# Designs tried in a protein design chat: VH-VL binders against Protein BCP1 (BCP1). Part 2

Target 1, 247 residues: Protein BCP1 (BCP1), of Saccharomyces cerevisiae (q06338)
Amino acid sequence: ENEEEQNGEEEIVNIDFDFFGGNPEVDFHALKNLLRQLFGPQESTRIQLSSLADLILGSPTTTIKTDGKESDPYCFLSFVDFKANHLSDYVKYLQKVDMRLSTFFKTMIDSGNKNCALVLSERLINMPPEVVPPLYKITLEDVATALGDDKHYDFYIIVTRKYEVNFDTDDDTDSGKRNKNKDERSKKRVKADEVDYFHEEDRFFEKYAKIHFESEAKKGVISSYMILDHEGLVKSIDELETEISTW

## First folded at step 9 (VH-VL; from e3 with heavy chain R102K)

Design f4
Fold by ESMFold2, look of step 10:
Structure f4 (fold): chain C 247 residues (1-247), chain A 123 residues (1-123), chain B 108 residues (1-108)
Amino acid sequence: as target 1 above (247 residues)
Amino acid sequence: EVQLVQSGAEVKKPGSSVKVSCKASGGTFSDYAISWVRQAPGQGLEWMGVIIPIFGIANYAQKFQGRVTITADKSTSTAYMELSSLRSEDTAVYYCAREETKGYDSGSYMDVWGKGTTVTVSS
Amino acid sequence: SSELTQDPAVSVALGQTVRITCQGDSLRSYYATWYQQKPGQAPILVIYGKNNRPSGIPDRFSGSSSGNTASLTITGAQAEDEADYYCNSRDSSGYHVVFGGGTKLTVL
């Protein structure tokens, strides 16, 4: 007990991460759980997660597992074809969020030569961001194979989340207008507006996004929606990889 | 604070076209979605279409498909609505409005409106 | 074409409560957004989402919805509330915007 705690500080457990394709016979329920984590309790009730998990398992998908091919994934990335799935529940969810998504999707439907992917990715909190560059590179190779002739999607719709950092929690039990109300509002507003990322890659996606918008915070969680073109996606991953090399 | 400044009133003859401008000030124009809404005298609001300026892509109400063209110029932060083959019933005030969201629970809504451009089509 | 139905006119006595309704099948899937318009002016957003009020809109304005019906409620109506009120939502495809025909509110 005491010895194990001290040895735990000196010697870390080495965990081997293995990359696999999506496995419809194994991954369905684990993917639903990761999707529930990605969207959170409120947004999850607005999406048919079973249907979305099925779409993921029929799409170019990479999972990361630690206990062999038959174990549950700790991380996944999927590129779901929009045009083939434009009537899906998930697309209906996205249409409700913002007119920009609706308009973009309508244009893709009407286009004979442009398409986009719905990007879904989530990982358990103990998964390091260092897995992200190879995860994207491997999965984009699978996309090229699936589309044929080393093709890629023209655009990518990324849905993710961020969280508010709150270091200034005020007690409102002695409430009422006071002379310090301006100072207290300024302090609360600045600290309540501090935001951090669940997914470090999102810092780079935001830099290159053509469209980026966010929800209001709900219980400290902010939904984030982005549209990137292919160049922006590739640049984002390249810059993340470069940044990681300095860690 | 975002403001939408529209071009001035126009008088047109039937069969001609009109192009109304909507210049945005404040905020990042590339992230906008701009809707166009018209209102004939004594009538209600009628949605014509929407543009996403950064992509230059638009979606039109079926009633106006084929007669309306909505465009944007990112360098001047200006959206344009052009309506062709004008008829007397096209006499209206034409508004531009910014579409906005605060996520799923808000949906999309028009939070900022231009003051409108009066277009009169007379024979 | 309009998929949303509003009564064309409603009256309320000063200080009383009024409800303006909007009906359409798409309201089962999409929120109604409410706009106020006074003569010669652009519309102003008063309610969006389920019951969200923009900054500057008095708290006497509220929204609600159930099934295919959305309502705008004004509690304690004031003279300055006399205006046209439009509900707005998506059509059944979700790709287009539609407005109701508008309701002229007269404050007596």
Scores: ipSAE 0.733, ipTM 0.879, lowest interface PAE 1.2, mean pLDDT 87
Fold by OpenDDE, look of step 9:
Structure f4 (fold): chain C 247 residues (1-247), chain A 123 residues (1-123), chain B 108 residues (1-108)
Amino acid sequence: as target 1 above (247 residues)
Amino acid sequence: EVQLVQSGAEVKKPGSSVKVSCKASGGTFSDYAISWVRQAPGQGLEWMGVIIPIFGIANYAQKFQGRVTITADKSTSTAYMELSSLRSEDTAVYYCAREETKGYDSGSYMDVWGKGTTVTVSS
Amino acid sequence: SSELTQDPAVSVALGQTVRITCQGDSLRSYYATWYQQKPGQAPILVIYGKNNRPSGIPDRFSGSSSGNTASLTITGAQAEDEADYYCNSRDSSGYHVVFGGGTKLTVL
């Protein structure tokens, strides 16, 4: 039996990432799916994702695609103007997740002189972080064009998520063994569940955030909210880019 | 355990100003929002405003807009409420409270309260 | 400004169940928070969110909501439960906090 060694030539599929502006006619469904990923199963039920997708597609948005402009995006970044959309379902949602956000929003409305972008970004898990700096730079340029006079937002609100590394779903082992020695088990120091980032860029955003707060972990996922000023955002991206260059 | 320690009782004349302090101990002051709530004698609770110390921004109830200023000193973990143009109706116990929100399902809640500061406005 | 309304006073017999209700348009959008206050004391948080109890609050305290109403229920009222109870929430704008007028609970 001649075992023909099928030298399966591992066809190195070179995937090219292309950047495109948001396309309401093409990107809507894929965007909704990415939003579901971003917010997770629970929070997604609290947000009108279709409305949010429309909002995003009506805002400066950059997408990354691999199969041409008519394909589904694997990544997006959007800067949604807060003041223009302060009555949106998404803003109402944000007001409910933390009072600090609500207070911040009120301040933005009252001051009139400062502007804020609601930042939404998500990508497929296998997308390399190398795409992130270009993604932000391109989108910032689009914003500058949209706002006119090379203007930028004063503040950015970033919604993201973290995860607990050792989330042992121990719930299912109902194994019945009543063993007696209840006493000594109390001191198991809940090992500080190592928290990690879904997105590497969030490490840098967090570093430069003016405000950062996290929700309680639900099913191993932690919602993370940050407010950055423009300088902080730029520094975050620059440092990320620098770090990436060392990889 | 987080505690809020307020300044002592104040007696003020009409038209004057009062500044009440609220010092946080036993926790990270920067992580909290501090609300101010007052209660006139025999009356209910009235929300005055909230500050986010880390950011230095405050929001006020409409009723007190222009008369109340809420500030915070992060270095001393102290929040302040200043009420100007005092009237007899401003006689009340003034409370500071830590206001928390732990996600969508928690709503906002004040879980730690100061003992209150009595402010008496009398001619 | 969104207003929250409460009955000024309610009574309950010892060991019985009492429900204190808060009503307001903002409650359609926001959870109510409940505070207990005894004479000469600062308020104490008793219920927040959907039905969350802080540490130290007895399990006889529970919260519920329906439409534009929120309710605090004390199942098996104790003598020490005699107090004023206040609901609060965000107003309809979501930017401000509002309190109900308070309910005096008498345990008979």
Scores: ipSAE 0.757, ipTM 0.883, lowest interface PAE 0.8, mean pLDDT 90

## First folded at step 10 (VH-VL; from f4 with light chain V97Y)

Design i3
Fold by ESMFold2, look of step 10:
Structure i3 (fold): chain C 247 residues (1-247), chain A 123 residues (1-123), chain B 108 residues (1-108)
Amino acid sequence: as target 1 above (247 residues)
Amino acid sequence: EVQLVQSGAEVKKPGSSVKVSCKASGGTFSDYAISWVRQAPGQGLEWMGVIIPIFGIANYAQKFQGRVTITADKSTSTAYMELSSLRSEDTAVYYCAREETKGYDSGSYMDVWGKGTTVTVSS
Amino acid sequence: SSELTQDPAVSVALGQTVRITCQGDSLRSYYATWYQQKPGQAPILVIYGKNNRPSGIPDRFSGSSSGNTASLTITGAQAEDEADYYCNSRDSSGYHYVFGGGTKLTVL
């Protein structure tokens, strides 16, 4: 969203974020590193990240930088066209995960007028979720320009991750609780392998996803795969923006 | 847990069509993928196609393209396979099966199968 | 036509080890899934992914793969293991499943 403060505040919320398009001369290695973070060490070995970074740099892509346009991005969002890239390594990775993705892709290929975007987005841990609504709005405008006449993709394939919250069952933090039932419930949630989100926006994407499935956890990380239609994507971002306004 | 209940046996004449049903219970039917697999007497398994019920989209094996139609009714949690222009070699047991994944390490697999529907094409 | 090749029959003596093989080019890219089928019954999943057993499948069943070949190994074969075994994978496009022709296992 618009930057409104110019004082010397040291909080991330008050930091000016500069939005740029993808820069093939600058961003390649930073994007590879962000992709390694997005997929984690397990899934990263299954995807040719250099090839994927090249696809991102040839697609509608927005980066966020704080050290000028020649610096490394802290955040990116990209919409990679599926039909143009249906033989890519990344699409083959997705086909290996689930037959539903393969079937969906076949339908897009056979369609004369429907298409989907492969959505990739990641940010460094210190980047706040407040950047996400403007990031999507800017990048969707670039998509409309690339497709022409305010067009948009019909569907979006989102891959992201969640993590298991691991706590000791003898956690001393419940010593300050007034209610033993709350303590027992909290301990039960931890023992039930509670999961949480790396990307706050995923709570909203899951709400509107037409299909959502997850991997088993590997070293505390769960891969999450979603298909949204355009209305669902827009509603997700609008609801996130509204939620942020209460923070 | 997911269970798949198929419609009963059918006897058909050559040139007609057959529509086999597969009703699911458990899980979220709209998120499923349902495959259809047939087996002629004394023969192996043959994959026919798959549907994703929430989108109502299907993909068919090349051999059956043009003769098979796979559909789903989300309100009744039921998938259907219709095979047209029946021939005697279409005599088989027809199975439905639910697709599952646990991520890349598992890939996709058919974890739950119906008991099969015998279709006999005779004249 | 079959893109996955299996031997039509193999035999094993009770208590011995047997391997059932499946060959096809797509196995370089996609896992083989293994199904057991006894007469008059629907297939049952026995191995998925590289070597995952569903609950209820005994530890004597294992899977492996190398190059274009996948194998189902039964260590210490039991009489109840007598069945047909099918490998299943994707075709080269990844959009379709294909089955091998099946292997009839006889436990002697």
Scores: ipSAE 0.771, ipTM 0.892, lowest interface PAE 1.0, mean pLDDT 87
Fold by OpenDDE, look of step 11:
Parts: sequence; structure tokens; C-alpha cells
Structure i3 (fold): chain C 247 residues (1-247), chain A 123 residues (1-123), chain B 108 residues (1-108)
Amino acid sequence: as target 1 above (247 residues)
Amino acid sequence: EVQLVQSGAEVKKPGSSVKVSCKASGGTFSDYAISWVRQAPGQGLEWMGVIIPIFGIANYAQKFQGRVTITADKSTSTAYMELSSLRSEDTAVYYCAREETKGYDSGSYMDVWGKGTTVTVSS
Amino acid sequence: SSELTQDPAVSVALGQTVRITCQGDSLRSYYATWYQQKPGQAPILVIYGKNNRPSGIPDRFSGSSSGNTASLTITGAQAEDEADYYCNSRDSSGYHYVFGGGTKLTVL
């Protein structure tokens, strides 16, 4: 019996990624879903996601779609102007997260000389990190256009997340034989909770962050907050791009 | 273990200025905020202000606005609090404290304190 | 300016439970942080956030909040718990910290 190895021709579906500006009429619902993913179940309850989605869609935002401009985005990046939106629910949320952020915000308001962007980005899990450098480049160009005179923000506040990798050694050692005597020094295997990144770009952002702090892990998720200057952001993206080229 | 080491006791005349230092050891100075808190004899704790050393930006309590200056030297991991136009009422122990956060649910808190610097203002 | 108020003094018998309460409008929006201070010493963090204890703080210390109030509870007070306790939070603006007036705890 010649088992015909059905070489299932894995139909390499070439998915083309297209970049689009945010569309309030099309992207709102998908954006909210991505925001829920970004912040997670707990933090999402502390943020008015609809208001945040509106804020994002009113700001320089780039989306990635695979089925034309009228389809749902699989990825977005937004730079929300802090000063213009300092009374927003999202800013109030961030203010409550950490006093450093609060102090930072206050100084930005008081000085008037520095600008800060609130950076929000999320993508579906299956989206390749290769899209991230062009996503940032395109959006930065849009920002430069919006601000005029090729201006850029001085600082960027990035909110992201990490996860704990529980090496559940499912040692299913079903071996039944309860031999009595061995002093099972329960080596509390310090489950070396390895922390990993949802987004590869966050490795580079952390490297150049002026401030970086993290929450405690909740259900295996760690909230991560970073403040970068413009130089740090650019370097992060450049290094990411370089790294990607080696893959 | 992170420690905050403060400068020694000061005796000052009214109208003068005092500058207290707070040196951080055993940790990353740049990742934290440093608050200053004082306590007059027999009185409670009073927050004066906070600095984010990495940015060199400070925020002050309204009571001390214009009279207090908080600075930081990242190269030496040292924060400074300068109080001018000293009065007898400024006689107190001055503390520096490191602020920490573990996310939204933890809030911000001061987990490491200096031993305090006694400043006496006497004519 | 948002103020936090505390009772100036409370007493507890050895082994009994005592609750120290802090009240203020800012507590509706922000968590209270609690500090213990003994004479001649710097304050020590005892409770922060919802009910978090730093390393080294005994489990008899706990925190709670309700409305515009926050409370520090010592369950099974020990002689060494005699100290001043201060609540702290952000003010209503969120830009500044404020301390309560402190509560002197006497263990009888």
C-alpha cells in the first residue's frame, strides 16, 4: 500500500501588506479590539477605549491592511499629541500609573518648550515584525508634515507589555512507582519565570529608553512603560531594521 | 541594596540658604524619582518636591514654590535640595526618598529613605 | 490643596487589632501609602497600593480603602508596633504628594 504522501502543497498565500492612514469610518471597531489586546483585560477596564480610539483616529496614525482600504487593519501606530490632549481620559490614566509620568506631564505643560507624543501601537500576533520599521518611518513623516517644518516630538511615551514564559515542565513522568524512601527534597524548582516580549521592537526601545518601568506580572502579563527622546526612538528603529536584515 | 546617603547636619542663619545632598548607591539612579520630605520637631511629614534625575525636571509643593530648588547630578547619582530665605520654621529634618512603582495597582511609593539631615535655623 | 486627615492618637492592647484611618478627597482617585516612623528614625514603608507589603514587613499589617478613606490595620499588635503612622497619597491634581498629620499608636 503506497501511502501516497499527499505533499500538501502549503499554498504560500502571499499576503500583501498595505499601509493606510487611519480612517475613522472604517477602522474604529478594529482599533478598539487592538487596544483591548494592547492593554489587556484589566487595564482595558480603566480606559475609555472608544474615546481613545477616537483620539487615535484624530491623530497621525498609520494602519496596515491586507484586503484594501475598506478592510479592518491588522496593525496600527499612532502618535497622539500630549499637549493637545492633556485632558483626555487616556492621559489621566497614564498620570495615575506613575508619579514620574505625572511629573513629566506637568513639566511639559508648564515649560511649553517641549513636545511629547503618546505612542500607541498594536498588531495581530501573526503580523511579522518586518512591518514595524516602515510603519514608524511612515508615521514619523506624517507627524513631520502635521507639525510643519519637518518638526518632530522631543519625547515619546510608549506603553507596551511583556509576558512571563512559564516553563511548565510538564514532566508527565507518569512513573507510578511511589518508591517510599527517597527524601524528595522538593527542590522548589524556582520556576525561572523567563520574561519575553510580545513585540520585538520593544527590546530596542528599552535599550534607548530614558525611563523604563514595569508592573508586576498579572496573569503572566507585565505592563511596560518607556519614555524615549527622539534620538532614542530613531536609533531603536534603525537597530531593529538592521537586526531584521540579518534574519 | 539601594541606599540613600545624605549630607551632614547644618546650622544656618535666618535669610541664608541651605543645600542638602542625597547620594544613591547600589542601584540605577536614572530610573527613579527622588522626593524630598521634611519634618519639623514634633511635627508630621511634609512633602517638598520631586525630581526625575534623568530629565532634570522637578515638581514642587506649592508651599515651597520659588524658595526650593531640587537638582540632580546623574554622573554622581546625587540629588540636591536647596532651600533659600531660611526661617526658624524651616528647622527640621530633611529626608530624601526614592520613589518606586510597580504599575497602576501599586501606585507610587517611597521605598528607600535617607537617614535625614538636620537643618537648624537660628539667629 | 487636597488634605489628608488622621486621628492624632490611637491605642491598642497587646495582641489586639487596631485600625488607623486616613480621610481625604484625593483618596477617591489615588491609593494611600502608609509609613511607620519611630522616634529618631526615618519613615519606613509598610503598605502601598491596594494591599501590598514590602519585604520585611510583617503580615499583621494590611491596607484597605473605601470611598474617600484608606485604612491601615494591624492584626495582633506587638509592642514594637508602637510608632507614628503616616498616610500619603497624591493630591487631587495628581501632581503632588500629601501626607496625613500622622497617628501616634500606643501599645498598651
Scores: ipSAE 0.615, ipTM 0.822, lowest interface PAE 0.9, mean pLDDT 90

## First folded at step 11 (VH-VL; from i3 with heavy chain D31N)

Design j1
Fold by ESMFold2, fold request of step 13:
Structure j1 (fold): chain C 247 residues (1-247), chain A 123 residues (1-123), chain B 108 residues (1-108)
Amino acid sequence: as target 1 above (247 residues)
Amino acid sequence: EVQLVQSGAEVKKPGSSVKVSCKASGGTFSNYAISWVRQAPGQGLEWMGVIIPIFGIANYAQKFQGRVTITADKSTSTAYMELSSLRSEDTAVYYCAREETKGYDSGSYMDVWGKGTTVTVSS
Amino acid sequence: SSELTQDPAVSVALGQTVRITCQGDSLRSYYATWYQQKPGQAPILVIYGKNNRPSGIPDRFSGSSSGNTASLTITGAQAEDEADYYCNSRDSSGYHYVFGGGTKLTVL
């Protein structure tokens, strides 16, 4: 009888969302799992996820939990400082993807007064997108505190993923069965061939990105890489919040 | 279809400057990266630098630091390479090329090349 | 090291297989890209990434790599394959491109 409750533990229905800072003693393994989901089965093997989870836990990070502060997070957002971590495994991964990222990073390293954040965010399949605007607003306040005097990063490097609708030769088992729909992963409704988003916020990030490029699709998953300036990031979140208000 | 159209051949005297243009058509120019590569007669290819037009950010090979300036005009989808204090050894064909990626497994590469601009530096 | 080394010249009989090599320490971290250049023409891309061929490049062209060495292989060489071949990759810093010195392929 408890099997129904056990099967439903990863689903969020009628539960209050509580926001917490990153907890190095509690969150490590859950963050690794969320990172594996974020990058997908191929890219996750090219990034040392334990090292990246440690960077996240040492950075301005907000988690969302539903079972109290000592439970595993269902969602996180982190802003990892680029200059402090420019020799990290994750930055080396990004440099291999594209020369534009390498050139941009060189410019940030050489700058005395400009910097960027490496943005990482993921959530379990049933976390509603309504959490995203407050998640960003809270975490950006933490960034301002960490940098001091209402400061923010000049630029943001966002890595995320998209999927091809109607891809059915292989499913990604690490990322919550991301198949034929954009907001319900358990439904098998079929639509015309297209690319869709795992993260609704990415529609707006793409609109305001200064640089955006994508991988070829592999097993129906497309990696997406973006550089936004601060104005673009804020506009993206504000427009998402406005869109949510119509839901 | 992406195309890069370069300006015509130039003859210059030592000590002067040259500015070569590279006009792009197709795609979104602001999202590009444009490299400049030269080739002296009978010699190999030599990378000079790259620009990211949306940011106006350029990175130069060490050999050309201080003599080369790479710029872009987004309104005309045109990149420029200016080489100053010309010497006879700067006689070369100058190419522009667009950089591309298809993700980690492709790395970064130059997929579209201009036809080249011959610059001759003579007395 | 920040340099890529290629043999300056290689010959192949018509219809035979040839391998052009490129060596450098940065090839352990970055793919080699291969360009073909015929006299009086701009370079064209023939191989990128692990072994990707752009549209329009014959399937007799392939790429491979092991350790610090990358290779371009042409199976069944044709007369029109006679050209200079350049490998290209990142330098050790990852911030700059570098070219090998080029290999002149002669089809006999």
Scores: ipSAE 0.794, ipTM 0.902, lowest interface PAE 1.0, mean pLDDT 87
Fold by ESMFold2, fold request of step 13:
Structure j1 (fold): chain C 247 residues (1-247), chain A 123 residues (1-123), chain B 108 residues (1-108)
Amino acid sequence: as target 1 above (247 residues)
Amino acid sequence: EVQLVQSGAEVKKPGSSVKVSCKASGGTFSNYAISWVRQAPGQGLEWMGVIIPIFGIANYAQKFQGRVTITADKSTSTAYMELSSLRSEDTAVYYCAREETKGYDSGSYMDVWGKGTTVTVSS
Amino acid sequence: SSELTQDPAVSVALGQTVRITCQGDSLRSYYATWYQQKPGQAPILVIYGKNNRPSGIPDRFSGSSSGNTASLTITGAQAEDEADYYCNSRDSSGYHYVFGGGTKLTVL
């Protein structure tokens, strides 16, 4: 499969990336760890990660592994059906973040013919972004199979994170000044030129998002929330793939 | 800086309808959520509903379901609230307000308010 | 749906501390937001989330919550704080905003 060198400067090792479906007998704890990384230490405490991992394992999901199907995944992508899971803990979390999400969800519940997927994806830092286009294409095929008749979701809810490059030097030991300055700093939106991505694909998702909003930075990490329609999702992945071809 | 400019005062007869406008300046209007809140003379604030302009999707308070229609025109960055079958108790100041969030710990809140539009329903 | 209950009026002596309360079941799940309104004016945001103040709101204003009750506290009340104060939150479904009835604060 498309093999990428990973361990860098000290020793060259050939790593073979294999794509698998979610494995309920194997992947549960690894998915919980990847979810903890995806949401970060604060947001992770607001989401029942065990319940979300179970939802992922019951949904169209692709994992990437290097040591065979019984090993832990380094990367995953899942499309969790919103309507089937609208009472889930994860949807409750999303509703608390912003009224736009609540209003959007109510409209999906009331609709007879439109639905959305809750998109979850994370990878270890050494996973190259080149895996992302095939990851999405394969998993979207699984979605079409699960929905039948080559159907797809109308919309996609993506939660991810970004980081501040020049402001991740805050020292927690200065609690008095930090509390006041942190409150004042938390009111400022980080400028795009001072922010970078953990997930390269998010640059393209933001371009096509119908709704995009972000948290204040917390220790240099920003939570990012997006709603895309299907056309926007597909265009994002196609443009990423094209850009990768020039690397 | 975001500002919300509302249409002028209106006098209406019972049984008619009123359509109040709320024009936004600054920011990306399509990414907003705009709420409508009214206040009868000497009374408290009452939330009527919200719209997400990019989708044209609105959600209404139960009390106003069936009488209120909230819309948006992205090309003019303007939200509208129409209230039908007016009664004397609909006499109020009608505000529009923009919703904002800074993440889970902030929740959602209305950070920018219009100055209000007075609607008087009288025979 | 979920009702938010406020006392209709509260008085405080100039320079003293006052607490305005808001009660409702949905406050166990959703933050209260506090708005100040003076006669003839639109409401302005004074407290949101856990205890956040917008730019321009004096640090004598603070918010707190416990169980089904949220509170707005003004330490060292000043004459200019005399206004109506409204709490606002979601109903239990999360789909709608609801306001409390408002509390008229009189600074003596």
Scores: ipSAE 0.816, ipTM 0.912, lowest interface PAE 0.9, mean pLDDT 88
Fold by ESMFold2, look of step 12:
Structure j1 (fold): chain C 247 residues (1-247), chain A 123 residues (1-123), chain B 108 residues (1-108)
Amino acid sequence: as target 1 above (247 residues)
Amino acid sequence: EVQLVQSGAEVKKPGSSVKVSCKASGGTFSNYAISWVRQAPGQGLEWMGVIIPIFGIANYAQKFQGRVTITADKSTSTAYMELSSLRSEDTAVYYCAREETKGYDSGSYMDVWGKGTTVTVSS
Amino acid sequence: SSELTQDPAVSVALGQTVRITCQGDSLRSYYATWYQQKPGQAPILVIYGKNNRPSGIPDRFSGSSSGNTASLTITGAQAEDEADYYCNSRDSSGYHYVFGGGTKLTVL
């Protein structure tokens, strides 16, 4: 797609994004691939991706496609009900990660009036963040329909990833420039404390998260775990939308 | 850099209550999980429960359900454990500890411990 | 019946290798965490996860697990290693912690 682009001119491909529900007849394998990308190479081996893809297809889910409803999705967002799926392999994965998640889940199980959603979202790198606000708005409407009476979840468990920034860029003045000009040192890893986001929305989710913790980096990938309440989720998406308007 | 400073020793009568404090410094207290662990004289460690301060949500070991209340005050970065209906068997050192994780391969562990608060239930 | 079982005491000659074991069904699903405690002191973390050492813990300490059994191994035991050692993991529900009964290590 970008092989014939010549220097000095900018030509973009017009993309017509259509929003669909999850399609059990076609989306399973694409969702597994998107999940593998979302969790990264290490965490993907800890998560039963086929089982999770099935949960997604049975949950309020929005996909974005360019070639009609029977094509593979480029992007998805899903809200998987926690209480209905508390014995799932994915919940078992989360419980193993951290006691805070186990404690929170126990409280949700014991509660007669509170519930949370397991939030999963991923997109191909060429999908612009501008799709995120409408993606959330549409899918939250589907949640309201599924729960009835315009309800929403009280809390949201978001698992995502970040990456370590390469100090060979402008941020590492002497080390980065010298490594680029000299030899194999341009391939060495930068310090773990310098990170950036795959998902721009995560900047805003972190701002409003009630709980946020991260893994150590594994081959440059950091797993990030967040708990938000509903107000925080909505504010995050509204602020992202406002930020986009300034781009 | 994270430190947990516990309140001083207590001497209590049977049937009364005790409230032990655990003040945290460093890090983001609201993001913590704080466990409470006790140790009777000459005995092993016994987990009592955990709190997530930002939610005020606590989870208790079955043995202590109904007698223990674990709370937190975010404005003072302090967790509290209150044990009611004290008996002589509740004589112990009570520790607070911060839970931490480095992801799936680490699981959860208690990386920072307070020095302990001795509670003596006499007569 | 403790959900995690440890031998109450073991001894090792100075410079030799010792293994402290912890058994329980929940160890099939959850890591054992190991704490060292000396008299009059709070516990300190020595092994977490599969085989992770916190900063400051000598590399003679290692952890392993198989099936329902976790082990703390100390190679080349030193006098300073004399302490009580506790394993800790989740209970069968997965929502609570449980400690083993502790193992008193004597270095001879």
Scores: ipSAE 0.823, ipTM 0.916, lowest interface PAE 0.9, mean pLDDT 87

